# VH-VL binders against Large ribosomal subunit protein uL10m (mRpL10), part 10

Target 1, 224 residues: Large ribosomal subunit protein uL10m (mRpL10), of Drosophila melanogaster (Fruit fly) (q9vpl3)
Amino acid sequence: RGKINIQRPKAPHYERARVVAVTQPKYPELPKAKSCFKTRAERTQQQQENPYNEIIAREVRNWLDHSRLVAFFHLSSITADDIFRVRVQLHKQNLHLKSYGSKIIEQAVKNTRYEAIVPLFHSNHCIVFSPDPEKTAALLRIVRRVPQMVLLGGIVEETMLSRNQLVAYAQMPGLHAVQAQLVQTLSQAPGHLIQQLQAHQNSFVQVLDVHAKNQMNEETPKST

## First folded at step 7 (VH-VL)

Design j7 (from g8 with heavy chain S103T)
Fold by OpenDDE, fold request of step 17:
Structure j7 (fold): chain C 224 residues (1-224), chain A 118 residues (1-118), chain B 112 residues (1-112)
Amino acid sequence: as target 1 above (224 residues)
Amino acid sequence: EVQLVQSGAEVKKPGESLKISCKGSGYSFTNYWIGWVRQMPGKGLEWMGIIDPSDSYTRYSPSFQGQVTISADKSITTAYLQWSSLKASDTAMYYCARLGYETSLDYWGQGTLVTVSS
Amino acid sequence: DIVMTQTPLSSPVTLGQPASISCRSSQSLVDSDGDTYLSWLQQRPGQPPRLLIYDISNRFSGVPDRFSGSGAGTDFTLKISRVEAEDVGVYYCMQYTEYPWTFGGGTKVEIK
């Protein structure tokens, strides 16, 4: 009885080999363990694909589109009571304080005219929205007493403004007042021009009259 | 015209859950906060809490913290007040009210009477 | 919590006569910005509350001129110059300067 070579077993008979081949359990390939390490790109993409994030991003866009005043703040650690107080104060002035994640903001402003604001949102932040740019002064007044809110910049009438520019804007007379003043100035300009033009004509006429009078006096013979 | 319309009267037993609603109309629902006020029978007004429907930011009165849940669905312009387990002491009229600009609680719902009896 | 105390509890008034309701807060309602968040509400029998006055003295839209609010700091007053039959109800002061917001106990105005 030949030593069964356990290391190199004799190839089974063809029929047996066929049966063995067919009866070999096909183990389903173990699903490749999805490496828990989602690449930063995959995480970013998955975050972008979160339907919830999309909804919120849409909301942010809606706020941006309907706001004539947008202010960006760094938000330091603040108590729930303090933030509530500020929110109520702002609300009374038709100012709406919102907080969003940086990724949501990025998604919201992507491929929009507001994309330039993304660098402002690297830390904890909040945004204040308002349809009324005249509320800028009120906004700054309220926030001035909240040391945890640091103004970074904003958007007024679709124009990006720095912190300093926003402060300056708040100090300006209302847009309507400025416009009224401008209209008044412009309305006076033609009148002033007419006056200047008439002044020259009048002066010329006066000079001519004086000249005519002098000539008449020279022609009057001294009747000795 | 600004209107807040609340759900109808509720009669419940102790231990039951309840969710009442306040629907806003005639204004931009997401731009205004909604507060809830309790009035027990023959008693005064009690502040419960407030919600910003735009982001569901909610603040409760300490006395109602953990006792009720305030929520909102901006898609249907509705705010909610809910109990997980009602008590007999929850028997009251409940009002929703809008926090207005430059004003206060400027518009109120008609109220929802909740009766909890064994 | 800020306690709001209203006086009187009941105010029987003759038609056409003035009425006055006082509201006192346990602490100043003036915030750090100098704003005072005090409102007056009217609740007629069987009806929800209605805003009358906000920010101490401002009448809400549709509120008759016979209603006026005054006060400062901790003492506030609602006045009705000429009480009408429709003015019967309970009046509440409300503060929302500090959280939690609080209401007065109410003053019942009745016709004598």
Scores: ipSAE 0.893, ipTM 0.962, lowest interface PAE 0.5, mean pLDDT 88
Fold by ESMFold2, look of step 8:
Structure j7 (fold): chain C 224 residues (1-224), chain A 118 residues (1-118), chain B 112 residues (1-112)
Amino acid sequence: as target 1 above (224 residues)
Amino acid sequence: EVQLVQSGAEVKKPGESLKISCKGSGYSFTNYWIGWVRQMPGKGLEWMGIIDPSDSYTRYSPSFQGQVTISADKSITTAYLQWSSLKASDTAMYYCARLGYETSLDYWGQGTLVTVSS
Amino acid sequence: DIVMTQTPLSSPVTLGQPASISCRSSQSLVDSDGDTYLSWLQQRPGQPPRLLIYDISNRFSGVPDRFSGSGAGTDFTLKISRVEAEDVGVYYCMQYTEYPWTFGGGTKVEIK
């Protein structure tokens, strides 16, 4: 039997480096000096110089006004096939996936309660609109299998919700009135209320379980 | 009440451009996608692509990518299918159809016959 | 691409008798959300296609209850319990679970 020296195959370092560089996301970089010199007149002039942005901003405003559910996501690099599949799955549930530039979002929410959402759009993003707030659970079910979409928060029935508040809203039982009442409660407090509500629900279940066991045993306390 | 009305039949020569239309009515145009389907003479149905009129997001079948352009003008609730240079093999019936939520391609246009011959 | 294979290619049937059309996909049509995006279309002579059945078994509005759909995974069936004269035409299955969207080759239903 002849002996041979089998060395590990040398990795194609050039091809490996090429693939890695191509697959890495490259986010837009905002020059610091540009933002420091911005004035009100320059912002107004820029908007007037690009009337297409005003048309799109009115469309975003219209979607916001006619959607009882709006959800905001950070969007990582995603293949064309995967985003198409997600858009079809969402559309099937009357959920409408869109993406807009941050300047368009800023213009669309100007002079509204929703101005606070503008910072969410400085990175790659997408928005899901729907007239059906009951579809929040379906939205989260679909997106759970899409790690490229990371929930940032949303709007339900004209009320801003954090990520945790939106998740809690989606977990509530189906009645629309019950879900609307929860949204109003969540809008009054940060995510700590959601955690306290979940603990309260667990405590309530425990109290019911204790009462059920006591009814089974029918114990009568003695006194002297 | 939902209707998709397509433009009329076309007779063209190879190399000519063409833009056919599909006007939606009776529903919120921007809430539903519009798909285009080809049916060659005596043949079955072929999906060409689809557009979301709300943001013009478009996806083409690989067989039609680069061969046609799908577009929409939501101000007049109309979707379009266009060729920059027709071939005789483009002779077919072309349908638009609405992708409904909860359903599928639920409402169809009447079709536009395109004939390309010398 | 998902290939949709329909059988039979032609189905001559006596008026009032049942018809059964099969559609087989080259891979499962169950999407990651657990739904199956399979539809049945009817194209009467000289007319555009119309939706009959969506999501395997749900009749679209205005479709008579003599049409029914069934199946799972890769095997799907459209049944017409009592074929009427107006049922003459070509029937297509369609999937839109996976890009690109594809149709079956069609099954022609005729009155013999």
Scores: ipSAE 0.738, ipTM 0.900, lowest interface PAE 1.2, mean pLDDT 80
Fold by OpenDDE, look of step 8:
Structure j7 (fold): chain C 224 residues (1-224), chain A 118 residues (1-118), chain B 112 residues (1-112)
Amino acid sequence: as target 1 above (224 residues)
Amino acid sequence: EVQLVQSGAEVKKPGESLKISCKGSGYSFTNYWIGWVRQMPGKGLEWMGIIDPSDSYTRYSPSFQGQVTISADKSITTAYLQWSSLKASDTAMYYCARLGYETSLDYWGQGTLVTVSS
Amino acid sequence: DIVMTQTPLSSPVTLGQPASISCRSSQSLVDSDGDTYLSWLQQRPGQPPRLLIYDISNRFSGVPDRFSGSGAGTDFTLKISRVEAEDVGVYYCMQYTEYPWTFGGGTKVEIK
């Protein structure tokens, strides 16, 4: 009777091994202890359901809907006094500086035409709103002196503009001035066309007049 | 017409709390800041602080920091000035004023007289 | 804090005569942008303050043309070309260039 090696039992026959493998109780994986620490994502989701956030999100949407000028800024470390100074300066120009959390902005612009602005809000940011697009130049003038405010881009007359485009827009003459120039240019076009059309006729008349004068001079009999 | 209407005169004792109000009308309340100015009896004007009603951003004068609370309820277009504990030295006329565009403190309330006496 | 000093403290004036009020700041009120935020306020007896002049020389809406503001840097002046009875009151200058905003001590205009 061969000594049953208890320390190295012979592998069971293939068929028995299959049966044992299939009959092994699958112990349910112990529920991974939900770490008491809600992931930042879960906390962020719960914060989204705060009625207060909805109110603020509606406010942001209201600002966006009623603004013809919206500018987005990155805000670096700035003192309370400096922020106040800038806010007052902006306020005097009917420019309204606001700061909102990224989640609030995301909620506010979700499923709206403004959804494209969400990527701009990954860090500390502020937004300036105005009902008057003509205040773009004033806005840029004020913020140029605030190195802590970095212009990222904006929305003017429902058009999203890059930083460079916004700067270019601010340098343009006012809409009325441009319109006036356009009207002037358009009003000059018919005059020029008429002049060009008449130029040939006038030249022809001049040639005929010269010819007529020459004929009259030839018909004047030399009074001997 | 732009109007700021303040709450009525108050007579209080030292240690009492008080909240006075300034209601704006005739304009978009959330678009303009509201400042508060103190005038002690027979004295000049003193700047206290200012609030943006749209987001309740508030800035106090150093002399009034921690002494009063400025707040606003935009739903009823009202700004507030509040004391947690009044002192006799708080006896004064208090004015609210609007910070206008391109101007300064352009519209003023009629004032609220606060009398604190033992 | 910027100290605003007004002179005179009292200005007795005859009706129809001009009045002049001076306001001096302890430092320049010109900000980094070159803007100067100085206002003049009128407070009639028993009434709240009223804005007269903003940004040194701009008259607020409804303010009579007899009121004019001038000045630069640290020295500012309010002038009344012809004093009327309704002009009796205390006048204040106010700076809001630097925080905290500060008022002058006031000048009382009275009729002689």
Scores: ipSAE 0.881, ipTM 0.955, lowest interface PAE 0.5, mean pLDDT 88
Fold by ESMFold2, look of step 16:
Structure j7 (fold): chain C 224 residues (1-224), chain A 118 residues (1-118), chain B 112 residues (1-112)
Amino acid sequence: as target 1 above (224 residues)
Amino acid sequence: EVQLVQSGAEVKKPGESLKISCKGSGYSFTNYWIGWVRQMPGKGLEWMGIIDPSDSYTRYSPSFQGQVTISADKSITTAYLQWSSLKASDTAMYYCARLGYETSLDYWGQGTLVTVSS
Amino acid sequence: DIVMTQTPLSSPVTLGQPASISCRSSQSLVDSDGDTYLSWLQQRPGQPPRLLIYDISNRFSGVPDRFSGSGAGTDFTLKISRVEAEDVGVYYCMQYTEYPWTFGGGTKVEIK
C-alpha cells in the first residue's frame, strides 16, 4: 500500500506549492494559493519589480491601439504657459499630447512591431495621439508655430512613417473628396436610384475613386 | 449619455480637510479633460483649474494655485477637488465640467455645495 | 489675465421679445492659429451652467435656434430672438484662448 498520491491529500503548504509551480497567473490572485513557487525568494523573483510601470505601460498600449495617428516629437525647453496653450489647441482638434519615460515605452511596445520607436525617447520628447488620421494636417499646422516641438516621425493606420512621409501624408487629398462624390450621387433625383445601382455593378466605381482622391479643388455638386 | 455626477453637499469647520468627487460616465473618461469651477454665493463663475485624467497633467488658475489640489482616478472614472485646510471663504458651489474636443466645457456636474462655518 | 466685461448686468425682457447680451474682452481672443475660443453658458435658477454656444457662433447639441452668437476680436454678442419663460437665468461668456481661463461677470435675463 505504501505512499500513494493518486488522491493527493491537501496538506496546506504542500498543495499550494505544487499548484503555483505549474501555473503563474498574470492577474491579481491570493499569494498563498497561486503565486507561490518552491521558495518565497523564487516567487518574489517571478513577480515584476515595479507594477506601477506596467500599469502605465498598459495605458500607453491602449493609446497606441486606439489611435490611428501617433506622432513623435523632440521637445526643447518650453514655458508652462506655452505648453498649456499648445495642449489646449491640440485637444481642440482631438489630438492628445503625452509624455512617457523610455522604460515605459519599451514595456508598452514589447513583442510588437513598434519596438523600433524606443530610441526616440532617450531625450526630451512628447507624443501626440489621435483616433483621426485626417487630423495630421491640423497637427502639423499647430506645431509649425511651436519651434520647441520638432517632428521625428509617426504611426498612421498602424504603419510607421518617417518625418518626410508623415508630412507627405498630411498633404494628400483627404476622404472629404470621396464623401463629396458620394453626396453628389445621392443628391440625384429619386427616380434615378435604380440606374445608379446598376452603374455601381460596373467597373466605373474605380474611376470615381481615383477622381475623388485626386480632387484638389472644391467642386459644387449639381442640384437634383 | 454623457454624465458627470458629483458628491453630496458638505458642511465643515475652518481648518478641516475635504475631498469632493466628480464621476464621469457615458464617454471615454481619459479622452476628455475635467475642469473645476467655483461659484460663491450670489456671485459668478470662476475657473479653478483643469486636469487631463490620462496622465494627470494639471493646470491651476493663479488664484487657486496652492489653495486646492485637483486629481483623478481613471480606474473609477472620477476627478477630485481637495482642500487641506478649509477657510470660511471657501463656502461656495463647486462644479466639475468636461472639456469637449470639438466644443468647450460642454457637460457639467450638478454641483457640490460646500459650507464652511463655525 | 483677460478681463471679460458683460453688459447689461440685468436684462428684463417681455416674453416673446428679443434679448441681446454683450461680452467684451480686454484683449483679442484670436489665438496663434486664428481661432477664438469664446463660449456662452446659461445658468437657470437652481441649476448648473450649461453650454449654449461655442467658438463664438456654434450651437451646442440640444440648444434651440433662437440662441445665436456673433462677434470677433474683442466684441461678442449672444442674442435670444424670442425670449421664452425657460430662458430666465444668468448668462456667462467664457474665454479659454489664453491662460488663465476667465468668465464674464454674468447677465441676468428675467421676464418683466
Scores: ipSAE 0.746, ipTM 0.905, lowest interface PAE 1.2, mean pLDDT 79

Design j7 (from g8 with heavy chain S103T)
Fold by OpenDDE, fold request of step 17:
Structure j7 (fold): chain C 224 residues (1-224), chain A 118 residues (1-118), chain B 112 residues (1-112)
Amino acid sequence: as target 1 above (224 residues)
Amino acid sequence: EVQLVQSGAEVKKPGESLKISCKGSGYSFTNYWIGWVRQMPGKGLEWMGIIDPSDSYTRYSPSFQGQVTISADKSITTAYLQWSSLKASDTAMYYCARLGYETSLDYWGQGTLVTVSS
Amino acid sequence: DIVMTQTPLSSPVTLGQPASISCRSSQSLVDSDGDTYLSWLQQRPGQPPRLLIYDISNRFSGVPDRFSGSGAGTDFTLKISRVEAEDVGVYYCMQYTEYPWTFGGGTKVEIK
């Protein structure tokens, strides 16, 4: 009676193996949480010259035309729950996060003032739209906690801003505060300008005096 | 004035399909999310899911995932809740609600009563 | 899922008297940014729910000042300073800090 090697059980007979294979409970692979963002491949497949792309491109244009704040992000792998959380947070601030294929964006901005943004969209990206540029600070606050969202740049009041410029903009006081500061600065500017103008004149006079003194000293013959 | 108007009461049999609607008016429909809430007879409120009509982004509650489909047609400013096969346990009042800016579910539909009986 | 527990289940109140409803969450509703997404809803008999309070303590437009919300972390309270006849109904707390969003079991306010 051959010792049943419990450590290396003989492969079951082919028929039994088939039955076991068929009767193995196929645990439904937990649906890989399809990242709510269509994979690049799915996006590319959808980007076939479908009349549908034109419709979506028109929608993107509409968002751009009605937005005073547009921010562009690189989007790394993010869970469905995380992106939902961020979208809800943004929504509460009248910030609208959207994701489009690069071709759609290209089509949307073709022959527009925004054509220069196309190079930003070669990778997985998302866009945040808002009619309110004052929400820039709120946007940055929200996305700061989302490491998967990397700010690339944006458009504020029809002006394209780099990442750093957008951050700086968010830190600036409101328009009225800036106006007040500007008025204060302008009110002080004449005094500073006069000082600077006078400083240059004074410096020039000083240099001339030094030069004149040096020339006088050179003309004094060393009486050997 | 912001208003959500839902479709009328439905009486169905088990196994039948159903699609109820929620039409938004008085605001930009595409700028606000629409949520769905179930209320079984004599019971509390249950969150079902939410949709962004602008891009049809949808998120379901786990308990309703695969049980219902939430959709929207932005051209007619309407959100939908649908069942492929109704159960008796689906008998309830269904509300749509708007997710507002800086608020919460700020405007609600009048509700749609769905009765599923053999 | 975050469980929202409301107390009491029923609150019989005399007209003109104050009412208080408690809502406790099974975990903190404070997100990473320090925001708390808690709302209070009123459902009058035969009517859809109505938003009363959002973000713990902010009254929604058209909501009377007799309604106030307070709380932090896991404990929240809705107060009615002076109950009126129109205040009869079921009140729900709702959290939407974490998904799925969840409601309390409701508190029925009725007149004695």
Scores: ipSAE 0.890, ipTM 0.962, lowest interface PAE 0.5, mean pLDDT 88
Fold by ESMFold2, fold request of step 17:
Structure j7 (fold): chain C 224 residues (1-224), chain A 118 residues (1-118), chain B 112 residues (1-112)
Amino acid sequence: as target 1 above (224 residues)
Amino acid sequence: EVQLVQSGAEVKKPGESLKISCKGSGYSFTNYWIGWVRQMPGKGLEWMGIIDPSDSYTRYSPSFQGQVTISADKSITTAYLQWSSLKASDTAMYYCARLGYETSLDYWGQGTLVTVSS
Amino acid sequence: DIVMTQTPLSSPVTLGQPASISCRSSQSLVDSDGDTYLSWLQQRPGQPPRLLIYDISNRFSGVPDRFSGSGAGTDFTLKISRVEAEDVGVYYCMQYTEYPWTFGGGTKVEIK
């Protein structure tokens, strides 16, 4: 089976490469992994250029200020295909995965109450931002299938949460859902109002317990 | 009102460089990805790649990896598609499209016709 | 790469009659999160594509209810219950479950 036109694209090489990929187990590097390497290297270079570091740090502050959910992850080695799949899945849920250099994050949180997060970024890491704290459960569901992303903790409604607190928050009914049920209760017959208020009250107490624990955690500084 | 406005048609010769643009308006530009799609004359649609303008994360279709550069300038809410050396086979219509949260490519630009001939 | 095969390639229909377009993927489009990333696009003559249907069956904003989508796994269908003159054009299915993202070859709908 010879090639008829040597100037054609390397279709036979493409077919042979496809057969080899199918018959071999997946290995750490993809044929196009250089795109991911270049992207990470480009971000590292941007981090090292001092004038642009301040611009990027301002952008991180803006994301922090406008995100009601922020989650921090340790990121181990991951293929370009796997990180792309995760980013698309997160994007569909209005969750935005980003990576920044540790020095940029340090600049972004300087003179803020978030300075305590800086030690989390000494290892390879990524951050997920979202305006929707109700998406915490969706975030955890997506990343449970991604062992390369290890949850370190997060920020919900400007409150710093540990890993365990964030997981517990994701399992609770949302405050807005409880408030919406209360409004609906005011429009119902008297007997149903009593039952709905009792249920809402129990949910509200659970949310307050999370907030009280968060306040206690904020007032207790962690060492690095 | 979400709108993607692309730069005008281009007539080029083989070997020339070209950068076409896609300006987004009516939405938070950095919260949505921008994809590029090629349509050869009389043919269907081909995904070229996509960019997240917030951090410039970019992913190319294998058919276009190394053939084009996708970039964005979020300060002017604009995404770009660029060739360093055009070929006659690059003659096509090029579309930009926004990747929505629960939708796919939900809003499309009007297209930029690129003609490459000697 | 996931190959998306559309049938028919051309669908001449009488005005006011239904049209049905099939899209078949070479492998399941159900992703690891349980979602299916399948959309339908319409391209009217001389115009850019526009989104009709996302997630198999959800109509995008401003799309008339005569358009409906259905299917699962590898087999998907776009239906137009009563074809109108403005429905003339080429229809594409698109998957973005798996890299690289791919389109079907297109189905031309025209009035006979």
Scores: ipSAE 0.719, ipTM 0.887, lowest interface PAE 1.4, mean pLDDT 80
Fold by ESMFold2, fold request of step 17:
Structure j7 (fold): chain C 224 residues (1-224), chain A 118 residues (1-118), chain B 112 residues (1-112)
Amino acid sequence: as target 1 above (224 residues)
Amino acid sequence: EVQLVQSGAEVKKPGESLKISCKGSGYSFTNYWIGWVRQMPGKGLEWMGIIDPSDSYTRYSPSFQGQVTISADKSITTAYLQWSSLKASDTAMYYCARLGYETSLDYWGQGTLVTVSS
Amino acid sequence: DIVMTQTPLSSPVTLGQPASISCRSSQSLVDSDGDTYLSWLQQRPGQPPRLLIYDISNRFSGVPDRFSGSGAGTDFTLKISRVEAEDVGVYYCMQYTEYPWTFGGGTKVEIK
């Protein structure tokens, strides 16, 4: 029901399940991540009965506290090769991709300003952390080519941003680029600053002159 | 100063287990991955695998998948390479190296010589 | 697996003269994002490897400017503009654009 784009693991197997029933023994297929990770059900149950939940939640809080950029993604089925390539590309930019159970994220952000992020983790997901918010553009460039990672929103400089706000933030000039421009200006002596101010002043006068001429045209009587 | 200090040389017999270590210092350990590289006597370099210490995400070279285990203990800033059952063909020099975020394998440990013989 | 082929296997060079080391990959090292993760390592006698060049052409911290890297696609070159005695050793190219990560076979640089 509904227009559900099924990016979840359950949907891809309906045709294969039929073929497996005909051509294979009826032993169930093991999950791809069975060797290294517990299932979602086991992780959820383990979290409720495992005294280590709070330790993992503290680790998530520590990453949230020390990251000036955090981005949340829905994660569809992805091959081990593709996720490795993405993690390497992200790491190259000081971007750190991680996955946590939804219950652990809920515990980590409980009674914090970030509690509103919990609904984002109803489905399979991943989080990208970075201490460098100027890497937002690089993050979006990298994941643009990874359809399995769908941006949900993020946190920049302790401010929660929607998907569209993150995209807009990424289009701004980087802070380091702005800082570099300031250093260049200071090293180029006061004469350069005066020249720059006069050029902007002349541009502002030009805009006012065009505006005044446009107002005179607009105030002339229209024919008929 | 960034340093990777590996455990000392090991002499072992076939069938024995072994765990060698790589301790990172002078940087934020969980921000950088640690790779392991083998150099057989008189041979070149072989990538064995890599670990992100922050979440223990690992990836092995196909040649080493199932042959070794890579792990890390971030509380003591140490990565490990271990064998459950050594073979004589495991005799080699083993290096750990840090994957930098703007570079590549940028800082290397001094190496651990592992000798497996009777 | 991407095979990295280095030439020459050995490069004896007169002190103060240039040296050039080639590395060819069996397929393009340009990833889907347009980046190429190709680096050069130096292993001096009795020492661990050290990073010289990353991303084809960027010198790592503390590496003398006589080392330079170039190339694109499948063909890459490390140049030493004026070889010094401390430059003896084995040089490796490494790619980490694609899994599994692979090294070249090495090129031994020696002073004649």
Scores: ipSAE 0.699, ipTM 0.884, lowest interface PAE 1.5, mean pLDDT 80
Fold by OpenDDE, look of step 16:
Structure j7 (fold): chain C 224 residues (1-224), chain A 118 residues (1-118), chain B 112 residues (1-112)
Amino acid sequence: as target 1 above (224 residues)
Amino acid sequence: EVQLVQSGAEVKKPGESLKISCKGSGYSFTNYWIGWVRQMPGKGLEWMGIIDPSDSYTRYSPSFQGQVTISADKSITTAYLQWSSLKASDTAMYYCARLGYETSLDYWGQGTLVTVSS
Amino acid sequence: DIVMTQTPLSSPVTLGQPASISCRSSQSLVDSDGDTYLSWLQQRPGQPPRLLIYDISNRFSGVPDRFSGSGAGTDFTLKISRVEAEDVGVYYCMQYTEYPWTFGGGTKVEIK
């Protein structure tokens, strides 16, 4: 039984790491006594804000704000050729694959509605952007053939979706198709109502007809 | 209207550096890739490489890897092809072309003639 | 690399007559998704290349209906139903299914 190295635990599988990150209780940071002296760590963090990173972070925000479809993927070992192939395929569908550093993503989404995505970027990752949410099915079709790309989740129409929810979304009929079905259903409703209303009238006419026939039969004198 | 306008003809000597440009207009420059194609005098078309201007992702043809540099400046909607040291064999027409959605190389520049002679 | 072979090298055609150009790839151009990335380009004398056909058979915007593309797998054909004077030039097939993207050697269409 291999001694579990408790001193240097192997990094958990990315899925487990994600679950752990999401399930970590967010303790309200105790008001750090404003020590007058910015710790060396705080100064180093402020100095390391490479103006370049800010520019890239702004770009990421711009992508997020203008995309109606955003999908997050974990990248396993993938060749440059395979990445290129996937990028071209996605491009043809107006899907844009981008890769950013975790720090850039953190900076980009800080104090925004997208802050919840930060835990997804602890490993090698890529993001696919699209202005068209209807391309979700195309996206999933393309990436299903790329085992190195693992779907983690996404954002559709400003709503965060799990992997399973994205798959379900992709299987749904388009909005227009649903609308058409609704219109068809609604258009059939008056017909059913009319039929139901007429059913009573038709029954009444049938009863009258039977009554009339019976009266005619009674008036036929038995010719003895 | 979508247009790609390339820089003018160049006459250079062997060993000189050169940077030619391709400016895109009439579309969102960062949303479309730009490819480069070489055509030697009296010869066919040769694929050189392609760039995504949004993040400067670049992929070269193996035959041109290390021979040229493809770059882009999205702020001025311009793609570049450059040589550090020209050879006589680099004498050719060079075209930039846009990779469109659902299409292929759908719009082309007018070409830049590069002549390298001693 | 995928080698694209075009035939014929030269196609002298009488005005109003049909022309046909063949392009053969050294391997199948069908990708894992079943898509085939083959295009046809026209280059008139002294002009840059122009896209005619993409994805085997789709005409690009502004391309006359006399141009048609067909084929599958490794064999592709560009047809001109009625050749006009403006159709003089060199035609290229291009594959971009596999990297590096490659062009055919070209077919020169001339008027007899």
Scores: ipSAE 0.876, ipTM 0.950, lowest interface PAE 0.6, mean pLDDT 88

